# Ledger of designs, part 1: VHH binders against b9l1z5

All scores and structures are predictions.

Target 1, 288 residues: b9l1z5
Amino acid sequence: PELPEVETIRRTLAPVLIGALVIGALRGEHPEDILLDPWPVFARRVRRHRIVALERRGKYLAARFEDGDRLVIHLGMTGELRLSHPATAPGKHCHLALVLRSLRPLPPSLVDQRQRFLLRYLDIRRFGRIALLDQAGWETFTARLGPEPLDPTLDPRALWSRLRERRTAIKAALLDQALLAGIGNIYADEALFQARLHPARRCQTLSLDEVERLLVALRTVLSAAIENAGTTIRDYRDGQGRAGSFQSRLQVYGKPAGTPCPRCGTGLARIRIAGRSSVFCPRCQPLH
Positions, changes and structure headers below are counted from each chain's first letter, unless a header gives other numbers; antibody chains are not in Kabat numbers.
ipSAE, averaged over its two directions, is called F for ESMFold2-Fast, E for ESMFold2 and O for OpenDDE. V2 adds 0.75 times the mean of E and O to 0.25 times the DockQ between the complexes of E and O.
Where letters were taken out, [cut] stands.

## First folded at step 1 (VHH; framework vhh_rezetamig_d1)

Design e01
Fold by ESMFold2-Fast, scan of step 1:
Structure e01 (fold): chain B 288 residues (1-288), chain A 124 residues (1-124)
Amino acid sequence: as target 1 above (288 residues)
Amino acid sequence: QLQLQESGPGLVKPSETLSLTCTVSGGSISSSDYYWGWIRQPPGKGLEWIGHIYYSGSTYYNPSLENRVTISVDTSKNQFSLKLSSVTAADTAVYYCARDEYGSGSYWDEFDYRGQGTLVTVSS
């Protein structure tokens, strides 16, 4: 999951999680691969905390507790958060679950007679990470991340100035979470296609107009993806277990080389940038 | 008062399946407040969590044992059981059944109650 998927998870989980009390945790298959704390430390620290907000910073979901602590979640490529009734079997690849109690009525399909429900963490590849950070740790952590691309106060001139300092390909820069938070392989390819920018363009060669066009393209693509509940290729689901629908609107991402460009009909090309496959139209996105 | 009692064979041959039963008295297995589990202690080693089960039948297993372990409940008999397949000498241990508060996060040291334990020796 990238920014739109994490934002969709945040939106779908917020009505259920905000106000709920964490009363415990259940150990699953490989919590040690996911948690930064040892299991007994994590289980003790998370208990007896009320969730007051559900926040997103880039690709990170954060449940903020009353005392300012945050449970910070990165889903990696295959991580999934699933609300479930306590009687529901955990299923394969469930590594941990939070046991929560709602202080308001929730549907009986979700809660037992004591208003308890589970937030399960499933992850087939185990690339996700979960940490419990105090307020100071959260501030230190978020200081490493670049600005939110959907932040209306983000100035294209400030972004252009930062890109002047980089000799790398623009796609590599977009994947750098210190430049802009939340962009991954899907939305980098889609935004570059929308902006008519070759993924291998060196950052320092971009004009201010091109950077303005790129930021508009990023905002357009990311907003459209959120409106469509994110992109489901294989594994992504929202907090209610539902698939996103933006995959039907993907223009270039994941397409085989030679697929006709949806804009001009030229065969799409593939190259590797920063170890990642990149798909683009060589006509619509010229290098020079 | 709550009592947990392990039962099963004290000697199992290598490659066979170990089968143990925990009989619960003084409390109901059908309670949503607790989970029920198995822990073991090999000679000269610490306690090792095997797995646990919720009254609904939902199971959680130690990943190192998950391919060999099955835990099940029989609410009509107020019992839960452990099956451990393909045993070797490394499975020789004192086996305990235990109860813990649902959601405690404990995997052995924080169990509310445990049985007295039953020694299982894996030998030819």
Scores: ipSAE 0.000, ipTM 0.328, lowest interface PAE 11.1, mean pLDDT 86

